VH-VL binders against q55gd9. Designs and how they scored, part 5

Target 1, 194 residues: q55gd9
Amino acid sequence: MSNQVFQFPPYYHKEPFFTIQPILNTRKKQFQMWQDLILQYCRYYKIYELDINESIKSNSVLFNNEKINRKLSREALKSIIDDIIENGFAEWVDKEKEKEKEKDKDNNNNNRVLIMWRKPDEWASLIYKWVADCGLLNTVLTVWEIQNGDDSKKQEFHQLNTTILMKSLKVLEKQSKCQTFSQDENVGVKFFSI

## First folded at step 4 (VH-VL; framework fv_pozelimab)

Design b19
Fold by ESMFold2-Fast, scan of step 4:
Formats: structure tokens, sequence, C-alpha cells
Structure b19 (fold): chain C 194 residues (1-194), chain A 124 residues (1-124), chain B 107 residues (1-107)
């Protein structure tokens, strides 16, 4: 990272932006702008998961504007996130019921959300294009090689979140463009010519 | 200084598709809503629809079945296509920036920057 | 669709006159109303947003008032450049709807 920081859009410094608008049509525009801001911010810093409670408690600059002394309430943020999920750019991350232990009960992290500034379909297309362009169709790659290999260093999906990557590979599987399989402790994938 | 400029054919035959482009200069198309408004000769203004730079649209129900607004952020342009035109579609077509004003009254949309308008004539 | 009715449809005035134009919504729109000025052959220009807020660069002789269903635009001392058609616009309900316009003509 250089000495650059994320540049917030002008509407981020307008007080009503942090107040949920009462008129449905105006609120929909407000939520669209919140979606744009959250997705751009997360893309800039390569943030694939947000913890809602932690973001609010820590006064994250994304949701707390000290310059105008305004911040989103947890309720407002949850409503915005629900809308982003409805639009297909996020989904809730839940801990399994079996993981609820007495020892872990005090550290309940049930408010995490997966952020996808590119939907799995778009990542799928980018990954498939790269595999084809590099002459790797009909060869076996590991998930690790896609994320961390030298051949993918210049690709935007280098070090892509594993959950998002697996969702993207599932999109390709449904299109019969790849097949995933276990390979020792790793997940392997073979991409097919179509 | 942000400027908008409409372009497209000035004459369209009945039943064909009217196609206009608005080019944004002096500023980015990103993070704004953009709108189309029309004005038949000697009449008032009619809102057609808007688009957010990411592609989300909303249309006047009277035109929704025929109107399509699209955006090309790489060219800093947005466009209007209106199908199955008739003489009633003869109008000056304006593109404008649909901005959001904040003050003590709260949130309000307003069209703060307009193109010069382009006359589209649909022959009888 | 919500109907916006302006009154009068036209008026004649002299430089220095106080001009009042009214706009009535068919149902309540709170303060979601703008005023636009259009000179012959030109695009409309935003004057007032949120019923009463003056757009930057617009002369202070223009003032908007009202809420709910009844709105007014006043020009406290009409200037030669103010001869134009004025439109109100509600942005509370879709579709956004304009009034029919009020033409301010030289007397």
Amino acid sequence: as target 1 above (194 residues)
Amino acid sequence: QVQLQESGPGLVKPSETLSLTCTVSGGSISSYYWTWIRQPPGKGLEWIGYIYYSGSTNYNPSLKSRATISVDTSKNQFSLKLSSVTAADTAVYYCARDTYYYDSSGWDDAFDIWGQGTLVTVSS
Amino acid sequence: AIQMTQSPSSLSASVGDRVTITCRASQGIRNYLGWYQQKPGKAPKLLIYAASSLQSGVPSRFAGRGSGTDFTLTISSLQPEDFATYYCLQDYYYPWTFGQGTKVEIK
C-alpha cells in the first residue's frame, strides 16, 4: 500500500446520508449509495468479510464519520446489509449450531457478512478466462495454485477469499466448465474446454 | 465544470427505435444518478427515467414498456432507447444529472446540470 | 400519478414587480418539490430544491415556500433576465411529475 487512503464520495459527508430516509423511493436510492460505498471500500482494502458488531463497536470509518459527528446505528447498518444481500453482493456467515460451546458462548461472532464486490459469476468468468489464456484447460490445478501461485500473481483473484472462490468454482461446475475433487489435504480442480 | 451533451438522429420514422446518447465531460459519471426528460414542442416537461452509474434503473410507467436506459462508465456515457415511436414522441430530449441535496429539509432529488437538449422529430 | 397544477398558466409583469407563482399537488408530497426556470430555446435551470432551499448561484430574489400540497415561488423584484417559463417538480412519488408551467411575460 502506498501513502494513499480510500477517498470517500461527497455524499458520505452529508448528515442525512446517516439517517434512514422515511420515503421508500428515497430510501432505496440511499441504500444503493450505501451499497456502492461499502463495496468500493471493501474492494479497495481487500476486505471479504465484515463483522457488524465489531465495525460498530470500533467506530469503523466506513460507518462513523467523525468530521460531521454522524454514524450509522446497528439497526440501520443491518437494514442496509439485508438490502445488499437481496441484491446478491453479500451473504450472512453463520457459525454452525454444533459450534455453540459453553467456553465460546461469551465470544459469539454471529454477525459476520461475506462481501462480494464481484459476484461469483463474475469471478468464475475471470478465472475461466485466465485458465484458458494460460493454456491450462484440461490440466489439474489446486485451489492453492489459483490463489497463491506465480501464474495468478497479476490476476485480481490472486488471494481471493476461499469461500468466494469455491462459490465461483461451483458456478463453473453447474456450467460443466470444471470439476472439483479432493487431492490429499487440498481441493483440486480441472477446467474443461467447451 | 461538468457538462452534458446529447447526441443522436434528429429524425426517426414511426414504429422505429429512437436512440440517444448523453456524454458527460468535466467530471465522472460514477456515484451519480442520471436522467432523461423530454418536452414536446410548445408543451411542458415529462420525466422519462433514471439510471444509477452501476446500472439500476427506474422508469415513468407511461414509457416503461418502450424505454431502456443504459450506462457505459468506461466512455462516461449513458443512453436512452425508446421503441415503437409515434408522432407523440416528437420532443426535445434532455439528459440531466439527478443529484441529492441535503439541507435542513432533508434528502431531496434535483436536476442540477442539464444538457442543451436535442430535438427528435417523428414523421407522421 | 400525482398531478401538479400551476397557477397562473401565464402572467404579465414589469421589471421591479413582485411575482408569485403557485404549485398545487393532488396529494401530500411533504417538501419534495423543486422549481426550474426555462428560457426560450434553452434547457431548464434548477432554482429551488426541497421546496425552499436556494440552489448555489441563484439570485436571492428567488424564494420558495410551502409544504404538503401548496407551494409558492416568489421573485421579489423581477429583473429582465427573469422573463421565462417556471416549472415545479415533485419527487416524492414515482413517476416524478412536473407542473404544466407558468409563463412570465413582459408587460
Scores: ipSAE 0.014, ipTM 0.561, lowest interface PAE 7.1, mean pLDDT 86

Design b2
Fold by ESMFold2-Fast, scan of step 4:
Structure b2 (fold): chain C 194 residues (1-194), chain A 124 residues (1-124), chain B 107 residues (1-107)
Amino acid sequence: as target 1 above (194 residues)
Amino acid sequence: QVQLQESGPGLVKPSETLSLTCTVSGGSISSYYWTWIRQPPGKGLEWIGYIYYSGETNYNPSLKSRATISVDTSKNQFSLKLSSVTAADTAVYYCARDTYYYDSSGWDDAFDIWGQGTLVTVSS
Amino acid sequence: AIQMTQSPSSLSASVGDRVTITCRASQGIRNYLGWYQQKPGKAPKLLIYAASSLQSGVPSRFAGRGSGTDFTLTISSLQPEDFATYYCLQDYNYPWTFGQGTKVEIK
């Protein structure tokens, strides 16, 4: 195949990278490097959600290095994800639940994580600049148009996850740069000049 | 080959903020830790802090209240701001790359590439 | 913070001499120790990482040994370009701390 593939950094091929380091300072750097790898990989393939159990079960190349015969344990991956969440680059899709009330989907909710390689404030800045550059200030856009419209086709936020996009619009609302409004199944937004 | 170059004013007045920038050339700032180290004239080396290219920082507790390290990946630069300076902050300031080495005993960090250093004098 | 103490603070030596510099940590740091060489007016240069591993491009006359709290840097046959100040650095725990330096001077 001639498809371009993600290029893993050199540290991905070092055996200690896949074992949680016992020294706290080394572990902090290890976790930062895992965060970088996960975020860059997800950015490359436009992956906004990861299923931890599925990734481990399928031996995802992100967490399993066949060349050196090393893979990240589920417990190690959970610890790394928890750290990424504390740093603001991830969130559990549906928070951990005490009771099982739904089918197979509920079983997966605690193991599904939203990945944000750009924080909402960075997306907010990119979206606002695009709106201004395209002469769309003081017009009404829908969330669908921002995600799927022809005008955004070449923007990094084209097909951006809806949860992340809504968080980004909230950042702009706090800055008085836009106002969102909902009408049943649609969300509209009007962006304002400063 | 990767090179680092410090830049900023050579003279800063007491109580003001010292601001230095390190420019990375010959390679990407991405996927590395970057550090600031200083050396007062005639004295030894003191680690100030580091930044990962994604923005995560760690500081020497003795300087944490005054030091801020930031990174601009689009310019391939990282910077140090040190507030409320005094004569004790007079030093040569170095930027350096932090790299990881793996051997049979485990994981170790080392500063493999250094800038030439820039002298900052705190004086009125 | 982990205190790093070097001995001696300075020494005088002749070309061809065997020079040994010691570094002591105030607590166990395993092998999380590097050695750096600094010539007057220049930036420090990495010589040894992980207590005993020689950095690429560094002459084989430099050797590091030790683990835990006691470490040594040995120069087996001192050359004119080796007159410099040498620093140890622990990277076991934050803040990272350097020794006070050992100046190797010509006799």
Scores: ipSAE 0.094, ipTM 0.641, lowest interface PAE 5.7, mean pLDDT 87

Design b20
Fold by ESMFold2-Fast, scan of step 4:
Structure b20 (fold): chain C 194 residues (1-194), chain A 124 residues (1-124), chain B 107 residues (1-107)
Amino acid sequence: as target 1 above (194 residues)
Amino acid sequence: QVQLQESGPGLVKPSETLSLTCTVSGGSISSYYWTWIRQPPGKGLEWIGYIYYSGSTNYNPSLKSRATISVDTSKNQFSLKLSSVTAADTAVYYCARDTYYYDSSGWDDAFDIWGQGTLVTVSS
Amino acid sequence: AIQMTQSPSSLSASVGDRVTITCRASQGIRNYLGWYQQKPGKAPKLLIYAASSLQSGVPSRFAGRGSGTDFTLTISSLQPEDFATYYCLQDYDYPWTFGQGTKVEIK
């Protein structure tokens, strides 16, 4: 249904969740809960990239709880994102094509973050299983077909972010389960049986 | 309402792996930390480690090299494996829910629900 | 690791007595301390969290005090059901550590 919304966990409505805890062990548990919430929310809405400044400025429901009048500060969110990156579930995005739109002098390029609720190795496994199950081993597929084709429409990786998809294909390449090749503006991939 | 129940063999041979499962009923395993605690006969309590329902763990350094905690959210279960056991590992093993209490002091952990405990004897 | 020391290791008391149990941390833990009651053959039960906050359903005769390194659990009028072993637990730093326990026995 188009009116469906993400179901927030009970701790989202507790005021201390939005206040960075001073004790390291408590703060680590708090950050783990924030990681879980951010990853689940992004998975639910298929959000692969977050703009930190925009999320804070727009009072995104993910970081602003109007019910209890509590909001995560930009500095707190940055600290949480840094922890998620250290854990391997996020990466800072390279500069956008429109540099003047993306960066203010006071704001670094460390503003857009790639969110990976599944690590590239998990996506790799899902994609390879789908290719095998559909009898597409030893055939050439394009990256576009994996992301947008009718055959992948019911797969979780349909419309998967290109950067994450390419990272996942790299995992398979290291396992000798596929080979990517590029010609002109298209990327092709051939998957192998082991 | 929410209940925890430990299960596993009561006798384990030295050098083998001790394996215990905790089943959560009457509520969801999601959004909580879950912990294992043990008590050797006639002695006090020792914290073993915890797991967040998404899989993140932390262990008592004294047991970290041998202990593994895992979670199965589809079965509402979490488990403890302790490798290379000796007689020193003989204890009652408890599973418990690790909840956060919110008050004027902020965020504090407490074990609000416990399983009944299961005695594991390490003997040949 | 933070060492938790309880005093006394055991005490004898009569129904109606005021009982005080002490827990000392080897370093400052602010108010990151809980108290647990364990009856013979049973699992521990949470009584107090955050040094002084009474868990829902726990009788008001139980009270916790203290901050930093010195903490007390007081039972203002001991009941027959209160004969048990009591443990303090610090959750300030890993590993979380329990005191050795204080056994409250019938006099």
Scores: ipSAE 0.013, ipTM 0.580, lowest interface PAE 7.8, mean pLDDT 87

Design b21
Fold by ESMFold2-Fast, scan of step 4:
Structure b21 (fold): chain C 194 residues (1-194), chain A 124 residues (1-124), chain B 107 residues (1-107)
Amino acid sequence: as target 1 above (194 residues)
Amino acid sequence: QVQLQESGPGLVKPSETLSLTCTVSGGSISSYYWTWIRQPPGKGLEWIGYIYYSGSTNYNPSLKSRATISVDTSKNQFSLKLSSVTAADTAVYYCARDTYYYDSSGWDDAFDIWGQGTLVTVSS
Amino acid sequence: AIQMTQSPSSLSASVGDRVTITCRASQGIRNYLGWYQQKPGKAPKLLIYAASSLQSGVPSRFAGRGSGTDFTLTISSLQPEDFATYYCLQDYNYPYTFGQGTKVEIK
């Protein structure tokens, strides 16, 4: 019937893909391919945050290929994620201050990562176009309505991660295309015609 | 079967920008590196640069200041622009796919599919 | 940049002869080397990847050997369709560099 599962690219089934390549230029290509795979997989399943420790412990199919008996080490995945962050497609999730005060050096620091297959600028453009196309300029919307309302039901940003949505609204604010404000314990936003 | 076809003007005036497009058919441009290679008449092959379908590029240092490679995944195309051309840029320009071969010894790149090439002459 | 030097620059041989072309890298490149065949007026064609692996569809009379700095391409029994220029290419480091080419002429 319907093809409901993510289609892995052919290189995902090649053993050297799971081994960090020793030649720097080959490794850079390898890391770009890992970035592509991670971003496309997360986009397909609408995964906005990854827990590295949980992904490794659970043998997530994204990082563990049972058909060829190969998986990424935690250190390899961490290096790949660092590269994706440097490229602007991911960010480490904030830690609580209590965790920062611990004297025990725990290698589990920086375990949750925000994944952005579209950068905030791209989401900002999509959201603004939708607001304009639907005749909602100069009206007040809540963040909840953008994420969960009937008007956005068929938009790619429906149920978009709140952190990413707020980053996208900040992009629009810098362009003077919207203004955010507190509204009944929810964040409201008004989009302007420019 | 995947095929590549170069297109662009055969004549470019000195100091102008050379612009070529490579159209990929019979397969997706996604998940591959794509490359440009040139060959001046009667001379050998020179690698110009590559692009990954997501936009990452790398260039031969000898051409980096003048060369720009871009990709349009919606059209299944990638292109080369080379600015400030001179007679030394007269060459057949090829586009090619940069693929990966895997075996027990590791990873190797090779250019497995090539366009037919297009001659670009730089003259007034 | 890694310099690739081929020898000889040209040769003439008879059909049925064994032909050997050498390629030398200015520094170690492990097995990151390919061989390409170019017939007059045509695009190059991949023959060998990873120094010694034969590309699908390429006749078994073509063989590559070597690692590090010294590489050879051998054609065990030259055929008329093998009239061409042969290039080695290192893909170990950027920029990728080709040898100057070896022209094989049938006598």
Scores: ipSAE 0.081, ipTM 0.660, lowest interface PAE 5.3, mean pLDDT 88

Design b22
Fold by ESMFold2-Fast, scan of step 4:
Structure b22 (fold): chain C 194 residues (1-194), chain A 124 residues (1-124), chain B 107 residues (1-107)
Amino acid sequence: as target 1 above (194 residues)
Amino acid sequence: QVQLQESGPGLVKPSETLSLTCTVSGGSISSYYWTWIRQPPGKGLEWIGYIYYSGSTNYNPSLKSRATISVDTSKNQFSLKLSSVTAADTAVYYCARDTYYYDSSGWDDAFDIWGQGTLVTVSS
Amino acid sequence: AIQMTQSPSSLSASVGDRVTITCRASQGIRNYLGWYQQKPGKAPKLLIYAASSLQSGVPSRFAGRGSGTDFTLTISSLQPEDFATYYCLQDYNWPYTFGQGTKVEIK
């Protein structure tokens, strides 16, 4: 109906897709397909963070298929997210998985995850190309200008999540293609020609 | 509707790298696993490995040290490179789609669409 | 690696005959087994997936049975176009492994 609506792949309408498969090779393929679906859906709607508990509680269409009456369990979703993190396409926002004393806090489990359908190195390349194409090399830009400025309105990284943007700038810094610095309440960045 | 076509040199010298490309037409390479299978003349079939369109791979351990499978979604192609070839690598090489099926047992994979195969001879 | 053994290696049959080919796995693979038909000079063609499920477009004279370690492919009334080599394939674990093939020849 609407050209805004995300088109789900055919496997999304198969009942076993929503049940964690017991055989390792099939489960690995299932998890890869869940990764593909989650990343494509988040890219389509520009979703950089997911709240697992809220997604399950609200019966998000991403994890609940009412047509076939199948829903991904919270435990299944968490296992899938753990695999996506292992593959480098996601990170826990609160980083509670890194805590030594995980049983120290009751009801304060990892629930928010940063989704990266493009890894920081891909964003880095897109941002650097844009800076070069716009003749902005050897000038100072702010992080705000990259995210919200008029010159970036047509770019995919317009309104990019700040954490992902900062990770991307760090990739460029390691390549000697930019340098970040504090500029009042903003982070400034100067991009260099190679 | 979906068709696969292998391409690459039919003759490779010993110690060189065998390089083949599979072109997918009539459908998208996205959201599928793609596989390479070979068959030496007069012998049976041997699975080489697979790739998911996002780049995730898995290989037959007997070939893992020499085999590399890659995908180019912009060209709707995936490729096989096999290094340090010997006469034992002489075979018809097939590309195929590694698809999914659902039945009463759950989820199962099968190779539903195959290329016609391309003969690669390793000889000086 | 899981070894797949087919029997017989070859057989001779006449049009109209009932043909049975067996495939044995060296360990339990549940129903993660497919059957493929290969005619001379051509690529293999999927006949059966999940041990017993018939691929779309494949004639109903083909039937797969079995689970665990022992599997059969049956052709209930052999047709001229069925003279080919048949392979089983396990997809239970990596590496995926084929049987050595069974050649069905005309008497």
Scores: ipSAE 0.034, ipTM 0.633, lowest interface PAE 6.1, mean pLDDT 87

Design b23
Fold by ESMFold2-Fast, scan of step 4:
Structure b23 (fold): chain C 194 residues (1-194), chain A 124 residues (1-124), chain B 107 residues (1-107)
Amino acid sequence: as target 1 above (194 residues)
Amino acid sequence: QVQLQESGPGLVKPSETLSLTCTVSGGSISSYYWTWIRQPPGKGLEWIGYIYYSGSTNYNPSLKSRATISVDTSKNQFSLKLSSVTAADTAVYYCARDTYYYDSSGWYDAFDIWGQGTLVTVSS
Amino acid sequence: AIQMTQSPSSLSASVGDRVTITCRASQGIRNYLGWYQQKPGKAPKLLIYAASSLQSGVPSRFAGRGSGTDFTLTISSLQPEDFATYYCLQDYNYPWTFGQGTKVEIK
């Protein structure tokens, strides 16, 4: 319902949470807490991509706490996102911008990040179990049907971001549990038993 | 209100895996760090490692190669496995809640709630 | 790893005495220090965090002081329930390390 909102953890209302801690081990713990908050918030609202500049400019509630008058700086948010990427829960959407930034540190165009509150391995397991449970092993499905079909409507991966879904199918391919093939801009996939 | 209780075998043979579970009651496991600490008979306290309820872990380097901490939020439990045990691993094992205190100057950790402890003896 | 050294290792005291125990860190830890009380056969109990902040429910006769490398825990008027072993803990750098303990026993 429209009146239901995300419930922030108690530490979200403490001023030091919004100030990057100077001691490395305290900062590691702080960054783990920011990671958890960002991933849970994105899961709650089904947000698969964040635009850092837009989030800061709009005073997103995720990064701006009006009750205590504290907000993350853009630099602090970027540091937190870099840590989340290092941990495998996020990736820059534009891989070429990420590579460019390493060579030209004056180019600040690395602003959109893919958020993976479940890693591709976990999505792979959920999708494969659903296919098996629905008796769809050894049949051809389209990526569109997995994302938007009536049969997946009650599954958490319904409307899953295409990039994350493709990464998840790649995990299953490495396990010999499926094979993907492309046809006219549509991706088909066949899932195998055992 | 919140209480912690350790459970698991009190006797483990050398070279086997020590396995303990901590059950959290009277409150949620969510939004806290949870830790394991041990105390060999007649000696001091040694921090083993922590887990955040979302699954993130950190370990004492002296035990990192053998220790694994996991969390099961559906059961309100977290667990310790310590592989390849020897007589040196004989100790009382405590689980504890790792809370955090904050003020304008910093962020401080403290173990505010502890289980009663369980003695694990490594012997054949 | 940061080494925590307590002094004395043990002391004998009478009810009503002022007791002071010390904890020294091998490097500066600012005020990232806690104090814990352990009675025989029992789990440790948090007394003080952030070097000087008294945990809720802990009697005001307990006081922590210090910063950097030198810290003290003072019990201003020792009570019968205070006979225990006391441990300091630094939470500045991983791994977190405890002092070896100071046993406060009846005289």
Scores: ipSAE 0.015, ipTM 0.611, lowest interface PAE 6.9, mean pLDDT 88

Design b24
Fold by ESMFold2-Fast, scan of step 4:
Structure b24 (fold): chain C 194 residues (1-194), chain A 124 residues (1-124), chain B 107 residues (1-107)
Amino acid sequence: as target 1 above (194 residues)
Amino acid sequence: QVQLQESGPGLVKPSETLSLTCTVSGGSISSYYWTWIRQPPGKGLEWIGYIYYSGSTNYNPSLKSRATISVDTSKNQFSLKLSSVTAADTAVYYCARDTYYYDSSGWGDAFDIWGQGTLVTVSS
Amino acid sequence: AIQMTQSPSSLSASVGDRVTITCRASQGIRNYLGWYQQKPGKAPKLLIYAASSLQSGVPSRFAGRGSGTDFTLTISSLQPEDFATYYCLQDYNYPWTFGQGTKVEIK
């Protein structure tokens, strides 16, 4: 709307963009365009999680074009999100794992989606480069310090979603570039020179 | 107005890789699909493939194993590489903008802006 | 792949004649059909999209019709500058396929 700074692409103002196309190959192009728009918008505003129900109910400008009176349906949005997940740029936010393990946590009706406009591998590379450049190799950092510390204030991963950050640290662990010290929310990490 | 210009070597040896670049001027490469089309001398047109400015590609199955299309948004360019060429790959190569249209029947595509074409001869 | 067949492969006509070119798809493509003009030594030019919609800047003597499998391009009064080869293209399904072309020769 009036407060948005993000520049929407021209196709955002075409009525058919908001209607699931019946021809499969046209629909594939449409879904790729929606993926690009969603990822660019989320990157621009540093949005790591979307609530589908909230986005639809609030008439988010991302999914509601007031200029042409077109709105993406919840069903259409869910189909687009499923496609983005298959492409590796999103995943459903699982509810907290339950200690008792007596209840299934499988939830195919999730409403919150994690948006990864950079995949964990890319974040891993950015974080490791920063650690090396700042002379922090072979020292212990906390997850909190990576997200909120003064040394990371100018980095793109400052305030990075914790789930994405933990996924990125696991990528580095598989490369033997770091080791995490606990399973708690407050996790310590030591990064190694290779 | 948006204009397209192909560039690259006019002669490629058999078994080598043909490499062409299309430069977009007068407008942004962003938000469009871009396509390569070829035409052997005296014959008809053949669609090679497309690329979306974000890097997503699709290819004619007849060329998929040899063709690679890439995009460089910072230079407003996209490129075609075709490996293991033979005399059958001798053709004028065109780059074009793949746009969209909309009407009551739905959403479709058309090649509304074309480069002038560049002849690539595959010969020793 | 969808096969596009044009008829005739070539024709000769006089200035002022009405020329009709046909294009047939091997399966239904609705109205996802474009017509392109290629003059000798030049790149193709979009004339018609969505089977019947005239591209901006194209003379009104060009008209497209048809849906499904059978399509026509008509030039209501042939001009000297219309000497060209005309191609249809289906944009319904991948791979996008062109007809073999129809060469229009002016007598």
Scores: ipSAE 0.058, ipTM 0.645, lowest interface PAE 5.9, mean pLDDT 87

Design b25
Fold by ESMFold2-Fast, scan of step 4:
Structure b25 (fold): chain C 194 residues (1-194), chain A 124 residues (1-124), chain B 107 residues (1-107)
Amino acid sequence: as target 1 above (194 residues)
Amino acid sequence: QVQLQESGPGLVKPSETLSLTCTVSGGSISSYYWTWIRQPPGKGLEWIGYIYYSGSTNYNPSLKSRATISVDTSKNQFSLKLSSVTAADTAVYYCARDTYYYDSSGWPDAFDIWGQGTLVTVSS
Amino acid sequence: AIQMTQSPSSLSASVGDRVTITCRASQGIRNYLGWYQQKPGKAPKLLIYAASSLQSGVPSRFAGRGSGTDFTLTISSLQPEDFATYYCLQDYNYPWTFGQGTKVEIK
């Protein structure tokens, strides 16, 4: 089998990369480089969600470099993720899921994070163009068909995470370019010509 | 070998916007920081700002209100726009690659590759 | 902003001379200092990074030393191609700032 692996950039093999830098301007560059690496790695393997605790516990190659015997601490990784969230390329899955809070079981620690190497606006544009190009305007599609159908197999959004896809469809909905609706056990969507 | 080349108008009128582009050849613009530096005739060097290939920028506070740096990864280019120019903006403008030299002490930066520079004169 | 002051502003020297240029920061910058050479009509060229590390391809007669606030660039045996203006640059804090330059002229 001729499967290829992700090629890490040269800075991934430098010890200071894994140590949170004390100087603010250096740390900002370090965090931008971590953002680039995380987004590129997740894009390469089509990873839309990361489990922080599991990544650290399993010594994920993304955060643990055995060649130089260096790895990110959980606290360092969470700081980096918080920065990526502030930049709009990630958000906590745990926080969005929770609606009811009880003091005895409140979790002040988030663990699962949604990774968006493309923001919902960008996915929205790609999806709408594909629908128009394929002559599917004014027809009903299911979310499953957009994600897994043969017609979308060559598109970058093939197998796109459902949460990100729904966010992207909401962007189009606000632009009056589509309408989503419940279709029994599936979510349907109709895209409009403008 | 990686090479940088500046391009844009050599003459700009006062109050207009100065626009320059840096073309990267012989290597990828991706995964690097890129910077603009200027030098008025007979004077020293002044750092303008940088951009990471993903679009993140930082500017010299003295120029932040007028300067905008952008990147076009598909063309292997990054650009500088400086609005509301005056005669004080007359300078040779350089683009350069910002690289990192890892040391036990941290992440010292250096500008290892420079374009040859382009003179921009602000005059009526 | 961190101010970088070079001394002297200019000096005259002969081939074979030992030349020393000083750069002083207005506050501590650790080893976040580089040295650049600029010949007339040309772009600057990186000589030294991290205060004391020689850039690949740069002759060993160039040496940097110092930390904190006081830094020096030494050329142990000046060659004809070394007549140029030299700049220090701090990258410790934004904005990044250059010294005013030291011109090394033929005596």
Scores: ipSAE 0.012, ipTM 0.557, lowest interface PAE 8.7, mean pLDDT 87

